# Ledger of designs, part 57: miniprotein binders against q56419

Target 1, 326 residues: q56419
Amino acid sequence: MEGRTLEEVQEEVFKRHGVLVPKKELEDLAKALEEAGLLLTEKVEARLKEEEEKLKRERPMRLAGLSYPEGEREARAFLEAFRASYPGEGEEARVLLMPHLEPSRVPEVYGAALAALEKTPPPERIYLVGVAHRPLKEKAAALPVPFQTPFGPALPDLPALQALDALLPFELFNTPLAFREEHSLELPLFFLKGRFPEARVLPLLVARRSPELGEALKVVLRDFPGLLVLAVDLSHVGPRFGDTPLTRTLAEEARRRDLGFLERLAEGEPEAALAFLGANPTRIDGVEVVASLLPLLRERKGKVLAHRLDLEAPTLSAVGAGTLVL

## First folded at step 4 (miniprotein)

Design v1_55
Fold by OpenDDE base, second read of step 5:
Structure v1_55 (fold): chain B 326 residues (1-326), chain A 108 residues (1-108)
Amino acid sequence: as target 1 above (326 residues)
Amino acid sequence: GDLIERLEELAEEVIRYLKEHGEEDLARYIEELIKWIIEALKSGDTEEAILILTFLAEYVAYVLHRLGAPEELVKKVFELIKEVAEALGMSPEQIEEIEREFREAIER
C-alpha cells in the first residue's frame, strides 16, 4: 500500500464511486492484496465494476434480516405489527410523504403510512422518490431494474421511466452504484411492495434540487398515473450532525421546524414550507426532494398523520420522521 | 406585463419549433416551466423564477442542440432568455452561465 490508510482508500472510493465500502471488507481485500501484490484501489474498482454490472439486472436486498425480515411470512407479520403500532385511521393518498429512517426507531410513523395505504386504491405504478445519501453524477437518478423484496421483486415501469428520461436534460439512468446501499428507497419499498404487490415502481433519487424533475414528472403523470411517494426524513440534530448534545431547546426547535414544514405541505403550500425552513439549520433531509417536486405538491391539501423526533441515545442525537398524506 | 410578454414570446418560439418537429411532450414540458416562472413572478418569488429560468435555459439549449436547431433560432431564444434574465435582476455571472450553455450548444 503506497502509504494510504484504509480510511483514505474508503474515502477515495466513496468520492469516485459513491460507495462506502466497509472497513472490514477493505481489510480483507488488503490482506488478499498483500498476497497478490495488487493495489487495493484496483481490486476495489474491479469489484465495484462487477457490482455495477449486476445492478444492470437487479438490485438485491441489502437490509433484509437487519431492518426487516427476509422471509415473506415474517415480513407480513412485520407489516401487521407496524400497522398495529399506529392507532389511527389513514386517508387516501395521491401523494405520500413517509420516512426512510430505520423502521424500529419510528414504528408508528411507518404505521401511519400503512394506514394511509389501506385507504388508497392500488396504483398501477409508484413513483418512489428518495434522498441520495451518496453523490450522483446528475441532480437526480433512476435505476430501471427490479428491486428485490421479501414479497418478490418490485418491477420497474420501463415505459414511464423512459418517458421521464426523454424529458430530462440529463441522463436519468446515471450512477447505478448510488442505489446499491441506498436505504431511502429500500426501506419504504418494503412497505409499499407489501401493500401493493402488483404495482410497478419508478425508483428515483434526488441529490440536489431539480426543478426539471418535478415538471417532467407532472407531464409523465398525465400518461402514466400513479402514487407519488416522497421517502424523506426530517430534522437531523445533535453531535452526529455537528450540534451539541440534544437539549430541550434543540428538540423543541427540531419539532417546530418539522411540524411547520409538514403543516405547510399539508396546506398545499410547498414554497411556504421551504421558505419557513430558511437556511435549514436543523437539516431537514427532504428539502431537496420537496424543492424538486413543487409542481406536484402545489394546491394539494392533506393531513399530517404522524410525527416523531427519535432520540439516538448513544450519540445524544435525534432524527425527525413524519407521515403526510396529500 | 412586459416580462410576461417576453416569456410568452419565448414559449411561442420554442414550442412552435418543437411541435413542428413532432416533440409534443417536450413542448408541453417547456410550457409548464414557463407557467411556473410566471406563477413565481406573480407571487413575488424572484428567487424561484431565477432558478427555473436558469434551468429552462439549460434545457432549451440541450433540446435545440439535440434536435439540430438552426443557429438563428438558438440565438433568438438566447436573446429572449437574456432579456428575461436581465429583467429579473440576475447577476452578470448568472447570465454568463446561461450564455455558456447556449454557446456550448452551438459549438457541438
Scores: ipSAE 0.014, ipTM 0.296, lowest interface PAE 7.8, mean pLDDT 86
Fold by ESMFold2-Fast, scan of step 4:
Structure v1_55 (fold): chain B 326 residues (1-326), chain A 108 residues (1-108)
Amino acid sequence: as target 1 above (326 residues)
Amino acid sequence: GDLIERLEELAEEVIRYLKEHGEEDLARYIEELIKWIIEALKSGDTEEAILILTFLAEYVAYVLHRLGAPEELVKKVFELIKEVAEALGMSPEQIEEIEREFREAIER
């Protein structure tokens, strides 16, 4: 970058990636890359090994003091504020689809999820299915340890996790480190634990579609009934995700695809929901989760309680979020 | 009526500044976002108008600060955001949230 004019760099980025970046930002990025060392040090490697060992005992909070309050009293007030942000009534959920992006970005959507939980009888266990944001050794994984929350530890349902592991053609507990920093589990779990403090949890991550996971879960849920939670975000559009900057047309396409997907799920037609998306051009998060869980979603009718598009100004991008009860 | 006129007037000033600093594509993009806000206001979609205004405000604050725009122009943008938010019925809490995001965007 140093040997090129900012105009040439800006033009090349726009032509290749469709991103409109201010020239000053390109200059700042070039300086940051020059100054920063990108070395993975022995110290970093040692910390990762230490963290992996600790994950054999518990999963600590990573987002406390950042995405939610650390103290129980403050956390309770925070959760109540989200519930208050949704003026509607909830409905009982056997399956709940809720987001996992930063809650403060879409408070009404999390509020709708809380409204549904309020109408749902306390389950003995929650099957919490999130999306892997780090590589997994297999298509899916679980971590069979207590997950810390401001409301106390969410305890693993060890018998149900072991039953699931026994039915899968791969080792379920295959990538502990992937759970170290995983907001798709931590953020929904904050709300779920606050509402159902006695429920045990099966914390599950999906990296790629796993029909074998859905078939195994169908068997396990028969023997260990509980609430199924799909913690997924919807459309991802804009430069951060490989598109052009957000426009009204792109935003409306994202909303159309999100709502079409959710409404077909609400009709008990998950295959139709996937077919509606086709090649998934707006990158709806949750496609791999839904495709994995087909046996659990078929013929279950429900209702879309909320949908919002979160607009991210620094990246000129947007992420869809919704709450669906089945 | 007044609100739309004020948005258009400030938009022209910001767009002129961007063009003068060689950011013609960025100016065109901001024009599109402003048109989206105006169309939402004309259709009575207050929620959409607030959403896109907040998005535009944060991005314009970031861009103007990074380009070293005059403090007077940055202040005009800030004051209009506050006035438009008040006119659209946003709560004091929501307005303080936008103000915080505007200040944070200046340093991003």
Scores: ipSAE 0.593, ipTM 0.829, lowest interface PAE 1.5, mean pLDDT 87

Design v1_56
Fold by ESMFold2-Fast, scan of step 4:
Structure v1_56 (fold): chain B 326 residues (1-326), chain A 108 residues (1-108)
Amino acid sequence: as target 1 above (326 residues)
Amino acid sequence: GDLIERLEELAEEVIRYLKEHGEEDLARYIEELIKWIIEALKSGDTEESILILTFLAEYVAWVLHRLGAPEELVKKVFELIKEVAEALGMSPEQIEEIEREFREAIER
């Protein structure tokens, strides 16, 4: 009963099913549902407390055996297969934009990212910036614990994370549970850890535009140099995302929007990239990340290595994915 | 020219079937998808042609099966899709993948 009285429920059941349910039976059902709801709430709260406590020590794999192999040898072969999917050579990256979409859907795009990582000297640390798919208490968050991967744990760069936290006007380590199931970090991290096993990581999530994050990161990167990775997907079109079914026109618009966005970033013009998106409305989940990191993206020129629009027939939808080096 | 002409003829047959079964909006949508593959083929964009052919194959198979379309119509659609895939130079492995996706869509 969501906002309805027992009398209204009784009337609706009669109209739909031709059965008049006595008020007392509805009252008894409502009471049983309330009691079941209380038990469910207590169980959910207990489980969330357990998960939050575990996240103080480590972030376990959630997608092992689903999106990538659990075993190290199988994981290595899997990663090499993705590299083989991209026929080109990479380019050295100071900043890497890569997707977090299911890798098997866009293997050439992940292969392009791997090619770029092959040309990039091993960084001491990786600033991995993903998109929050769950609410954060602040505009951005980080989790300062080891992230498990098939290649061993990706260790947090605690000194760099603490330096970042000190410069922010909010608590950086503010929403541990948001990291429990976060593919925008886990999927890119699989590839990054496989290529740079010694690199420490700063796992960062952006929920809303945070200019203060970009300003703080610019300062921290001077003292703690590393590779900046933007783990973002591009256009989201179709009913799965609250839009109309995919058509040729919508697919062409999505590709034009994705490439226009990436090309402007490649020219070192992130404000122009954002303005281009504002003039051409389709959802790109990287908007808040790029808007937050403007100081790190200005005047950095680079190259778009790959772009694909993944078409999902069952939902009549599509998601864009790309690899950009700056 | 022959394959494109056969695609246009099959498109008319599928759209007619959908309209006869009260699926006017769906018929318009399928017509747009078929026009998309035809224009991609005419433009010589092999990558786009393969991408939309796979998408179209999955979706049309699912739609026709859900409406209880005659097995002959479903078979005709599938056979033409395979011929288009062969004409695009798709490998036997890629064609087997389209076949698998078509079968999975029909089972849904």
Scores: ipSAE 0.107, ipTM 0.619, lowest interface PAE 5.4, mean pLDDT 85

Design v1_57
Fold by ESMFold2-Fast, scan of step 4:
Structure v1_57 (fold): chain B 326 residues (1-326), chain A 108 residues (1-108)
Amino acid sequence: as target 1 above (326 residues)
Amino acid sequence: GDLIERLEELAEEVIRYLKEHGEEDLARYIEELIKWIIEALKSGDTEESILILTFLAEYVSLVLHRLGAPEELVKKVFELIKEVAEALGMSPEQIEEIEREFREAIER
C-alpha cells in the first residue's frame, strides 16, 4: 500500500496474525516485485522497438483471413461479390467517401464504392485518408512504406508524401506504431488496390482537425494529381458509444443525421454539412477528416450512392455507412 | 395478418417469460423492438422489415440463451423468425445464415 513502510507491514502482520516476518524477507519480496515490474517494462519496450523496425520495411496485413481472404484468387472473388451486392451503376469520382467498418456488415455500401471506382479512370496515386484509432503525436500522420494486400503491395508515393511533409508545420511521419493495426486504412485499401493495382498510395491518418493538412493537400494535389478517398464511418449510436440502447427513434435520427450530412457534402457545402450536425458532430467519426479537408471539398458537387445503418444486436448499437462521390 | 397476429402472441410469451425472471427493463425494451418490426411489416417496408427482424432475432435469441430459457421457447422464436423471413422473400440460404449467426452469438 502507498505510504506503508516495511516496518509498518511487519507490525500489522504481527498484530493481526501473531507472526513475525523478518524485515529482510519483506525487503527481498518488495525488491523482487519491483524488478519483475522493470523486466515487464523492458520486455514491452523491446517488443515495441521490434515492431517499429518491422514497420520501416512494410506494413503487413492484419485482417487477412478475418475481414477478407488471404489468397489473391479468393480475394478477387470476394471483391466481385461486393460489387454484385449493389444493383446500381457508379459515378466517376474525383473524391470518394467510403466506410471503413467491417465490410460484411454493409456489403452494398462497399459495392457502391466499387461501382464508382469502375467509372473512375485509373489514378496514378490515391490519397487515402482514414481516422486514427490510436493516439498520434501530431494531428495527422502518414507511413511511407508498402502496405501488403492480397493483390500485392500498395506502394507509397514517396515524392508526393515528401512534398506534403515539406508543407506541414509538423513532422508527417510521426507515429509509425499507430499504423500497425489500423482498419480505417487496411479495409478501404483492400478494395482500392483490387480495382487500381498500379496506383501508388499516400496512407494518411487524421486524429484531430488539421486545417493545415487540407491546405497542404490542395497544393500537393495540384502537382501530384490523384484520387482523394475519405475512409470514414458515419453515425455511432448506442451503449457502445455512450448512448442509450438502440430504438426506432434513435435509428431514424441517425439516418437523418447521416443523409443530411452527406447531401450537403454532395452540394459542395462542407461547412454546411458540419453545421447540420449541430451540437453532436463527434458522433460521426468522419467529422475530423471532413473538417481537415474543407479546401478540397468546397464547391465540388456529387452524388450519394448508398447509405446503410448497421445494427449490432450484441451491443444494441448502430454505425452508419455511406458512399459519396464528388 | 396471420403472421402479425402470431408475432404478437409470441411477443406476449417472451415478455411474460422475461417479467417472471425479474427482467422488467429487458421486457420493456424487447416489447419496443417487436412494435418496431410489426409497424415495419404493416407499412410494407420490406428492407426495414428485414433489417429489424435480423436485429430482433439475434438479440432475443441472445437474451433467452443468457437467461437459460427452455429450448421449446427458443425453438418457437426461431421458427417464427424463419416464417417471417420467408414471407419477406429471404431465401433458405439467407435464413440458414441467420441461424448460424444466432448460434455464434450464443457461443460468444
Scores: ipSAE 0.540, ipTM 0.824, lowest interface PAE 1.7, mean pLDDT 87

Design v1_58
Fold by ESMFold2-Fast, scan of step 4:
Order: C-alpha cells, then sequence, then structure tokens
Structure v1_58 (fold): chain B 326 residues (1-326), chain A 108 residues (1-108)
C-alpha cells in the first residue's frame, strides 16, 4: 500500500463495491501481507543457504532428462550420435573452443568437438571455462566439488584449483550459488566427461574481463598441464537479442563476424580477433572469456572445424556456434 | 515441376493470405525468406536451402495457426513445403518431423 492510508483504502472499497470493510480488518490484512512478505524473504534466504550448503558437497545435474539422457547407456548412445553427425576428422587440441547452447540445435558443431577430443591424448585435467549467466561477487569464480554427470562424477582437481586461488588477487571460490544452474559448464562437461572419464576438472566461470585470471592460469598450466576448454557461443542476432527479425543479410553478417573472429584466433592473434569485433559490432557470449585468456591464446595456431548459425523460428532469431582447435 | 516454381507457388499462397488479413509486414518477410531459399539453390548451396526451408516451415505454421487460417489452406501450404523438401533430398524422417509439427499446429 504505497502512499495510501487505511482510511483511504476503506473509502475506495466502499465507493466502488458498496461494502464497508472495518478498519481493523484492513489493518490486520496489511500486517498479514507484511508478515507474509517477511516469511517469504526468510524462506527464500533459508532455501538459498540450504542450496549453498549442498553445493559444498557436490553439483547435481540440472539438465539431465532435458538436454541429455540421465541414464549412462542412453547418454553414451546420445554422445555417439553427435559424433556421427560430423562427417570430418578432428584435429588434436591443446585449446578447444566449443559452444554451450542446447546441443540438439547444433549437433554437427558438438560432433566436431568430439572429433577433436578423439584426436587429443587423454588429459589429466580439463580447465573448463564458461560464461557466468548469474552475477559473481568477483570477475571469475570456481566451485571445487564433484560435478555429477550420467558418466559418473567429474572430480575437481583440488591441487590445481588451490594453486590458481593462491595466485589470484580475489577469492576464487566466491559465489557457489552461481554454479547451481549453469549450462555453460554443464553442457560442455557432458561431452568432455563422456570422452575423458578419468580427467579431473577445474570448473571456471568468467563474468567480466579478468587479465589476472589468464596470467594465473598460464602459471598453473605450466605446473598442472591439461586441456583448456572455452565454452563460448558466438553471434546473437534477432528480436530475442534486441535486433530486427533474421534476414539473409543479418545471417551473412553474423557468419562473417563469427568466422572472422574464429579465423583470427586460429592464427594465434586473439587481440586481432577482439579488434575485429570492435570494428564490426556484434554480441558474442564469450568475449569476456577470450579477453581474460589472452596469454593462453597468443601465437597458438589452429583450425576452425565447424561453424553453424542456429535459427530460432518462434523468435526469428539466431545464435552462432563453432568448434575451434588451437 | 521446377523446384523454384514450387517455391514461387508456396510464396504466392502464403503472401496472398497474409495481405488479405492485413499482415503486409509478415508477407514481405516471408517473401524475403523464400528469395533466400531460391538464391541458395541457384548458388548450389542445398544445405542452406534446407536450413531456411525448415525455418520458414516452422514460422509459417505458427503464423497461419495464430491467424486462424482455414484448414484447407494449411494443408495446401504443407503439401507445397513437403514437395520442396522432397525435391531438396530431405530424408523421410526429416519430412515426417515437419508433418508432425504441422499436425500439432492445426490441432491446437
Amino acid sequence: as target 1 above (326 residues)
Amino acid sequence: GDLIERLEELAEEVIRYLKEHGEEDLARYIEELIKWIIEALKSGDTEEAILILTFLAEYVADVLHRLGAPEELVKKVFELIKEVAEALGMSPEQIEEIEREFREAIER
């Protein structure tokens, strides 16, 4: 009841409905609404504390039965179907850029990532860098717990995570709740765990450009070698993202921007890739990830294995997805 | 007949209906999508043509359903889309998926 007295409320109800509500009942209602609001706030806070406490032990699957099968056998068949959707051979990866959008929308792109993983020697650990879709207390965060998958839990590399934490000017394990629902980690992890079941994982989220993260990771990777995975979606175009409906011109521009960005990364020129996007304005989900990891991407040459523009008919929009090995 | 001729027939049916119902912006948009398919075919990019045809099919089904289009028109549009899809070499499984989507739209 902002700016209204109980007497004004009583008068308005009488005027509109011909019913005189006793002032005491209106007072009791106002108090009940305030108490309900307080109780809802307390319950929300209690629930968030419970979820945070659970996240100290494990990160459960959230997309099982929705984006991928929850049973191991069905999940394996699903994974192999994605590999079969890509007709090419992979390339060995020291750095892999892959998407994190719904896999069924770009099966050939995930298939290309799987092909690259087949050519890659099994790593002892995977540095999985996703995009924060919820606020973080710092520029980046990690969650040092097992992540559940249909192929069993992906175990955290605790020594490597602690080494990383020690080198950063902020606490790495700063926002556990941001990991409760995070498809930029969960969807790539499904594929990575399916192919490298024994690899430990460093699940990392980037919210804002963090050069200190890239510098720290370069040091940690020297002592704890592993596969670096950037879970990055590309151009976002159309009304769902504040643009006009998808047209041939807009789609061609999105593909040109995506490929120009990826090709410059493949030449080992990540600053040129970022500058290219600055000269050709676009929305790329993982720009902050690439900008944070510059020291790890410079002078690494590689190959773009796949690129697709996923078309979303209900919203007349599109999202770019690609697979790049470095 | 010629695949392009079938696409032009599809365009004419849908665009005429939309214009008759005051949806001139939607009509122009669908015309643009069909021109995109035709240009992809002329350049030999069958994969692109299939991608845009699938996008168009989903969009047209939704639009015609929202506007309460007659069942006869929806069926005619679907048959034209199916003929184009078959001519493009889409698999029987892919074509059955389009059939399911159209049946769901008209049963809503």
Scores: ipSAE 0.413, ipTM 0.768, lowest interface PAE 2.6, mean pLDDT 87

Design v1_59
Fold by ESMFold2-Fast, scan of step 4:
Structure v1_59 (fold): chain B 326 residues (1-326), chain A 108 residues (1-108)
Amino acid sequence: as target 1 above (326 residues)
Amino acid sequence: GDLIERLEELAEEVIRYLKEHGEEDLARYIEELIKWIIEALKSGDTEEAILILTFLAEYVAELLHRLGAPEELVKKVFELIKEVAEALGMSPEQIEEIEREFREAIER
């Protein structure tokens, strides 16, 4: 990008990934990308259009063999191992908040979610709301196609998605490419499909606060009842996220912020939960999701089943993860 | 054994190397992490002590490798971390996991 210095790129890489990359290596990489034609060109644009067309038919697995096993039998054993990592009992969920970070980092938090799903009657459909990690044309989006999993395809609930689209002031199916590589949907979906193989899914991404999404979902849920899942991570602290290296004070602040946020949600007070975060609510990536879904979270009481602050040594950073049932 | 004494020996070895190589800020950071472990132990929070020791072990392994530390220092630091882990009551399986993470961090 013109106007962006290599020093700024180097700083961003350090802040996001905790790696100090020499300026010469960044210069060489930029040249290689330009020379190889990896920068956006007509050829790359044509390929993106092809990939977008393929996404109109299905969403393939991207993290199979990396974050979870590709084979169904191995995937089942993997899921059961996560359940076994949580020593507690679950509680029935009408709304489930669960993480979307790498499952192996917080197995007991995913185990708590699985425990809650064990106590929950099988839903006909799951409203799976994740966080957009790529730009959306609108504040929120959905992709109305089968999502592949090791347990078979998670089929879209087309009538419910169409009902939702009709109530929104924007086109719901607006950014298919944003779903091509989206772990905030893929990782929770692995666990949800494993537990509820017959449930249809509404895969939803939130990029920016959309109160109209929450209002529309409240209406759709009356006609199309189902399980609401908020797939969100909590505090993000350390150099990977623009902070200083992790210290005891930062860790204690992150845990206090996460638990204070979750406990207020458990009290049925989502506005109080958002206010509690104070001057920097964006440190929790789920803030935009919670802010969008306020009408669905008010006056629903529940319980925090698990919370962990995952410490990432290579980046001197940490990410909070929790399981909340409402 | 005196667990705090072993943590202090671990601190001294890593901090000495870092200061000798002009890494004053990193030395202060390692001091802070070890103080965190000691404070967790004094408050009876063994789970927190284990969590931060594991974080420290992985970070120190990667840091020493990136700085080109001598193999003898890396081995000594690893043995001190293992002794602290044993003194914390970590199981052989948990200690083996720290050993694996230490080895993987060095290969990064």
Scores: ipSAE 0.544, ipTM 0.830, lowest interface PAE 2.1, mean pLDDT 87

Design v1_6
Fold by ESMFold2-Fast, scan of step 4:
Structure v1_6 (fold): chain B 326 residues (1-326), chain A 108 residues (1-108)
Amino acid sequence: as target 1 above (326 residues)
Amino acid sequence: GDLIERLEELAEEVIRYLKEHGEEDLARYIEWLIKWIIEALKSGDTEEAILILTFLAEYVAEVLHRLGAPEELVKKVFELIKEVAEALGMSPEQIEEIEREFREAIER
């Protein structure tokens, strides 16, 4: 029976997440969980407290040397290569929607975002809104510390963060640990810091729709004007995301869903964009961010600069990515 | 039909090769992909069947190349893809494009 259980877990993970987990790793994990179950709680609690204390001082790079170069010169060349991958010109952005997907998978989409940033006057601050990939104690959170990048630390805009915290019905700085390994902030921040090295940042995560966040941000942006960046990926299709293996039909549906969503946002109709997605809101992680920021997106017209559906052949899955300027 | 039987036969050969080289988990992965391509063929959507089959073949080509598989086994994978594409009504130009992509996958 144990053999069947491990094989069922392996198959379930592959069907839902498109990842083939080696049987030895599953066996090692099961053994560790059984043998160390009584001791795991103490070690986990101590480690979490230690990591939380470190995050009170700074947020270190996690993906340097993996998703982008660690050295400043190499990072600059990398960023310019992404810009060069997009043949078009940008548009000035007051609101920028860009992906947080691994950059090497959609270089033209990140290149389009860079093109938009080239046409945008340097902001004093960037409101960087990503998607929480770990539970938050509240619907949204922020971490008011320097975020390390190859271009130097992205400094928090403490006055603007404090103004935002004061307007919310919950504590904004509620889940520091959620920021330790958050690629939806780290990957866009690499590009934003490379283009606007002096801009302060408000690193924000949304776990579930928070209309109160959008209302508070509308007020804060009047007193602390800046660039609003929505760092979100689009459609998630295939076994990695609970679908059957990717087919031409699923790929076409994903592209249609992504573009219909983005085009309605570009018309200044965020409610129409959400309605267009219909009954499957979990297929686009940007839904909760857009639903939270409605007051900032209404009646702002713009342009979709790029869209790609990135195909993961080994997993028969795909993730959509786009760049939208408002 | 006959095409599905031939897919199952080639799958068994590839799976056997992977198991002989200590890749039991990869062999299981290929078994799942073959099951899914067969279901797509049964659905009657020829374009969907071709898309899934090319993904499967690209993955198998990369794995077999990485393991140093015999050229005869790799060639059988290419010939099956070509035969499936021909059976599904693809043009000679489209078939040549698929063959080119296979060669590139092997080199990676």
Scores: ipSAE 0.000, ipTM 0.200, lowest interface PAE 15.6, mean pLDDT 81

Design v1_60
Fold by OpenDDE base, second read of step 5:
Structure v1_60 (fold): chain B 326 residues (1-326), chain A 108 residues (1-108)
Amino acid sequence: as target 1 above (326 residues)
Amino acid sequence: GDLIERLEELAEEVIRYLKEHGEEDLARYIEELIKWIIEALKSGDTEEAILILTFLAEYVAEVLHELGAPEELVKKVFELIKEVAEALGMSPEQIEEIEREFREAIER
């Protein structure tokens, strides 16, 4: 590396592309590039630029054939099976909280979301707010391009996205590379597109709490009404997340936190839900999303339809998932 | 006044460490969180200040752990957070939860 540290490369990549590349990946790439006589920065930048240029046109499926079927027929059968996994009836949703966890882990939770969607009149647009598992340049971001699904492309609502951007103190259309592999949007979008094929979508990511986002969305929703979807998971406990192996006590605490959070949201008290978590010792994934959307969640009463704490046996870890309608 | 000074001290300690280790973006994010806490305090929104402080505590503990920060620094940061938490009227249980996170960050 003639004169630049891995940290300098990481910083440069972040500044230019809004993606924090893990140092380990940079190290591996640096080694490979040194063996090839190439500069890390130039190669990384060229690759990221190519991916960014692709994302200006569309967001391709990344999890098709892995988490859900690629073919439309099989995808429809998949939806039906997930719906069947939830024995209850849904309720009409104006706000839907649903998971973004691997669908096979929590089928009945996704089934509950589908049940709610069955009782929901087809929205003109869906505000899909996911969790950024990668750094963003700003607190939140949107990708104003079609998202590919087995049911055809989920088309962006450009007028609504533009209205939102105009109300935010930061550029909404930032960090397109963060959307490339973001499952928090892709997995929920499969179910949403399958149920509402004609709905436009606003694919939003939250990296850190943005009160401005909630206030801006509250204004935008007046002129651009739609379904608000919070695509969030709940507790993350066990060795994968830095805890001891899952015990009965740890599982009970995770469930208590998850249900206590969801119940307070169902009562229309999102501030109380956040306060209840305190330091969030079980690492509820959706905290920053809820904190950003407080103006939209206040005084909305609803119902918890499903909850599961799903054990990942190989790691003795567990992730909470829930479905809430407001 | 005293709380703001403690938050500024907290910011200085963490931001300095992060910058020294090339984590300028994390440093900026922590600075923004601290500014947000200060703004919440100035507005009299203690509840919001507690929420953000709690999140900051977890985030800082995790980041310092991931970077392999010296135990002395982690302890100092925790003590500063604890002082702020106590001054905000956080419960002993809430402070204990923060302490656990920092302890776990040191023991890993």
Scores: ipSAE 0.000, ipTM 0.201, lowest interface PAE 13.8, mean pLDDT 86
Fold by ESMFold2-Fast, scan of step 4:
Order: structure tokens, then sequence, then C-alpha cells
Structure v1_60 (fold): chain B 326 residues (1-326), chain A 108 residues (1-108)
């Protein structure tokens, strides 16, 4: 319930606990909570302003020492180990779909992405499209600053970002704080920067489907050609995601859903891929990204290089991950 | 081999303990995971059997810890899992990770 009167609070306490709390005690408590809330709000607001100011200069690493090594030499060895985990050869990519979940959980899927990058000529820029895990003020956002990595800073492609901003009906640089802790960009960027150290980056987040973003990107990519990367995870099943505990049936349904989605994208039929998900109810965080980028995915054929389900025993849940080249 | 027999023995030990502690729903769930491993083996899908065995092992270790299972039972369950894991070709490193989870169950 949004908004509650003191009378409503008093009534609820009486009904749940059989105690009538004097109105003055509720008033005193409410005032103390309000005063404490104001102080907490001021402190939080000040901290957020500090973080936002830092983000005007650069985006620091958040997962170094946790998801990947901080030192360049150790990071290089780590990346080579992932490549070695995938026994196949890659395919050249103009569009790469790769995961953004913890790399150590699906090393062969990230290895497949690295294999594809090895077959791909070094791009001048990478359009890295991830999924917003925090609210955005608009449907999509970008952060036009260097992103720190163990391989050096990934520099923003400012001319291409400005060209994109000019074509959109909303401010592209609208939510800097959403980039402070965003693994859907940081984790793929580790691998992309390791493979293409000289490429500039357009770090993009999608929160809701934006056809305007896809149309604008199609124009910008013509004038500023580069590699398009969709950093998305696939099926999310189990209690961690509001579903029942993982069973064989749910795992088979997740694999069929993921592969059916990826195979339709590989045929150059992204609308069919989205329709397939609609006919097979699911939670895939890549839906909003694919729906936004339709103009860039149509009639572009490719190949699914890898697919795995990451099983999380503590939560009895699973997340699908795949690598697709177009 | 006798892998299916080892998995059936694993099921019997864990399910008996869970039922004795009033965990009927959990017992049924564990039984379904073991059946999944057995069906994977019967269909020749060793990779799937390894994946689900690893998932099962980690979850069973946590469950036995939460219920305060006797050290002797925890060790017996680990040995049954280890025998299946070795027969499926799991690496010493993978088996050591499972052993670590079961050691934590005894110590916590």
Amino acid sequence: as target 1 above (326 residues)
Amino acid sequence: GDLIERLEELAEEVIRYLKEHGEEDLARYIEELIKWIIEALKSGDTEEAILILTFLAEYVAEVLHELGAPEELVKKVFELIKEVAEALGMSPEQIEEIEREFREAIER
C-alpha cells in the first residue's frame, strides 16, 4: 500500500498483534523514522552524487580480483585458458551474441566467443549492447567514458556515440549510475578488450525494447562500421527466478527454447525468434535487446557455436548461455 | 557397470535419512535428480550424467549439513558419489571440489 495513515497503521497492529498502540507513540515513531530517513537519504544522495562525478571521468573495474584477474599478465593467461576450453574453430563475426553471466560457470561458451573473435578482423569499434540490471531514465543508455580493464582502458568512440545520440528521440547519456556496477558490459568487455586492444567501444544498455535504437544504430553502423556484440543470457529457470526447482523437463524445455531462439537468429529471422519465445513462455533477458536491434539482425545468417545450461545447486536454478555468430 | 546400482544405493541412503527427518518433498526431489542421472546413463549421455551428478552432489552436501547429519552418513554418501564420479571419468580436481563441500558439511 502506497501511503498509510497513522489510523491504518494502528488498525493493522491491532489486527495482527492484538495490541492498541497509542496514537502519540505511533506519531513519535513516525517522526523518528522520518528524521532518520531524511539523514539516511541525505547521506545516500551525497554518495550517489560522488559516484556520478567519478563516472564523468572513467568507469572503474568492479569485478577485478573476483570474476577475472586484476593484473595484465594474469588476465592474459586467464583469457587463454578460456580459449583453450573450447576445442572448435571460430567463425568470422559481424554480429556476435555472447553471454554476460560469470565466465567461470560456462568457460566453453566464452571460449567459443574468443574463437570467433580470433577469426574476426580487428574492428575499429565495438558496439557492445548489454542488459540494464538497474533502472534507466530512458529505454536505453550509454556512458561516454573510458572503461578500465586489465588490458588498459577501453576508450569510447565519441564521434559514433554523438552521431547515435543525435538520431535518438531521447538523451542517450541519461543514467550514468546504471553503469557503476553492470556485469552485462564489464564481463564481455574483458574478453573483447583482451582480443581487440585497439578497438574503441560504444557501451550501450537496453532496459526496454527501443526500435528507435535499432534504426539509429543501423544508420550509425553504415557511417562508423564495427563489430556488433549482443551480451545476453538465455533461459532463466528455477526458484531464483520465480519458478519451481529445476527438473529434467524444465532443463529440456530451457535447452529447446534457447536453441530454437538462437537457430532462428542464425537464419536471419529475428522476428521468428521472438515469436518462438512468445509461443514458448520464458524469461530470457536478451529479448529486449533482440527486439531493439531487429534492423541489424534481419537477413543475416550465421551459426550457433556453443550452448550450455549453468546449473546453480544452492538455488536449484539454471541459466542458459550461448555463442552465436552472424 | 554397476553405476546404476551405486546410484540406487545413494538414493536409498539419502532418501531414508530425509524421510526420517520429515523431509518428504525434498526426498522426492532428490529421487527425481537421481532418476535423471540414471536415464542419462541409459541413453549414453555421459556428459549429462556428470552435469546432474555434480548438481546433485553439491545440493546433497548442503542438505546433509543443514539437517546435522552424522559424520558417518556424510562420508558414506560422499564415497558413493565419488565411485560414480570416478567411473564417469570426472577429473581429480572435480572430485576434490565435491569432497570439499562434504568436508564443510561435517565441520559446520
Scores: ipSAE 0.635, ipTM 0.867, lowest interface PAE 1.5, mean pLDDT 89

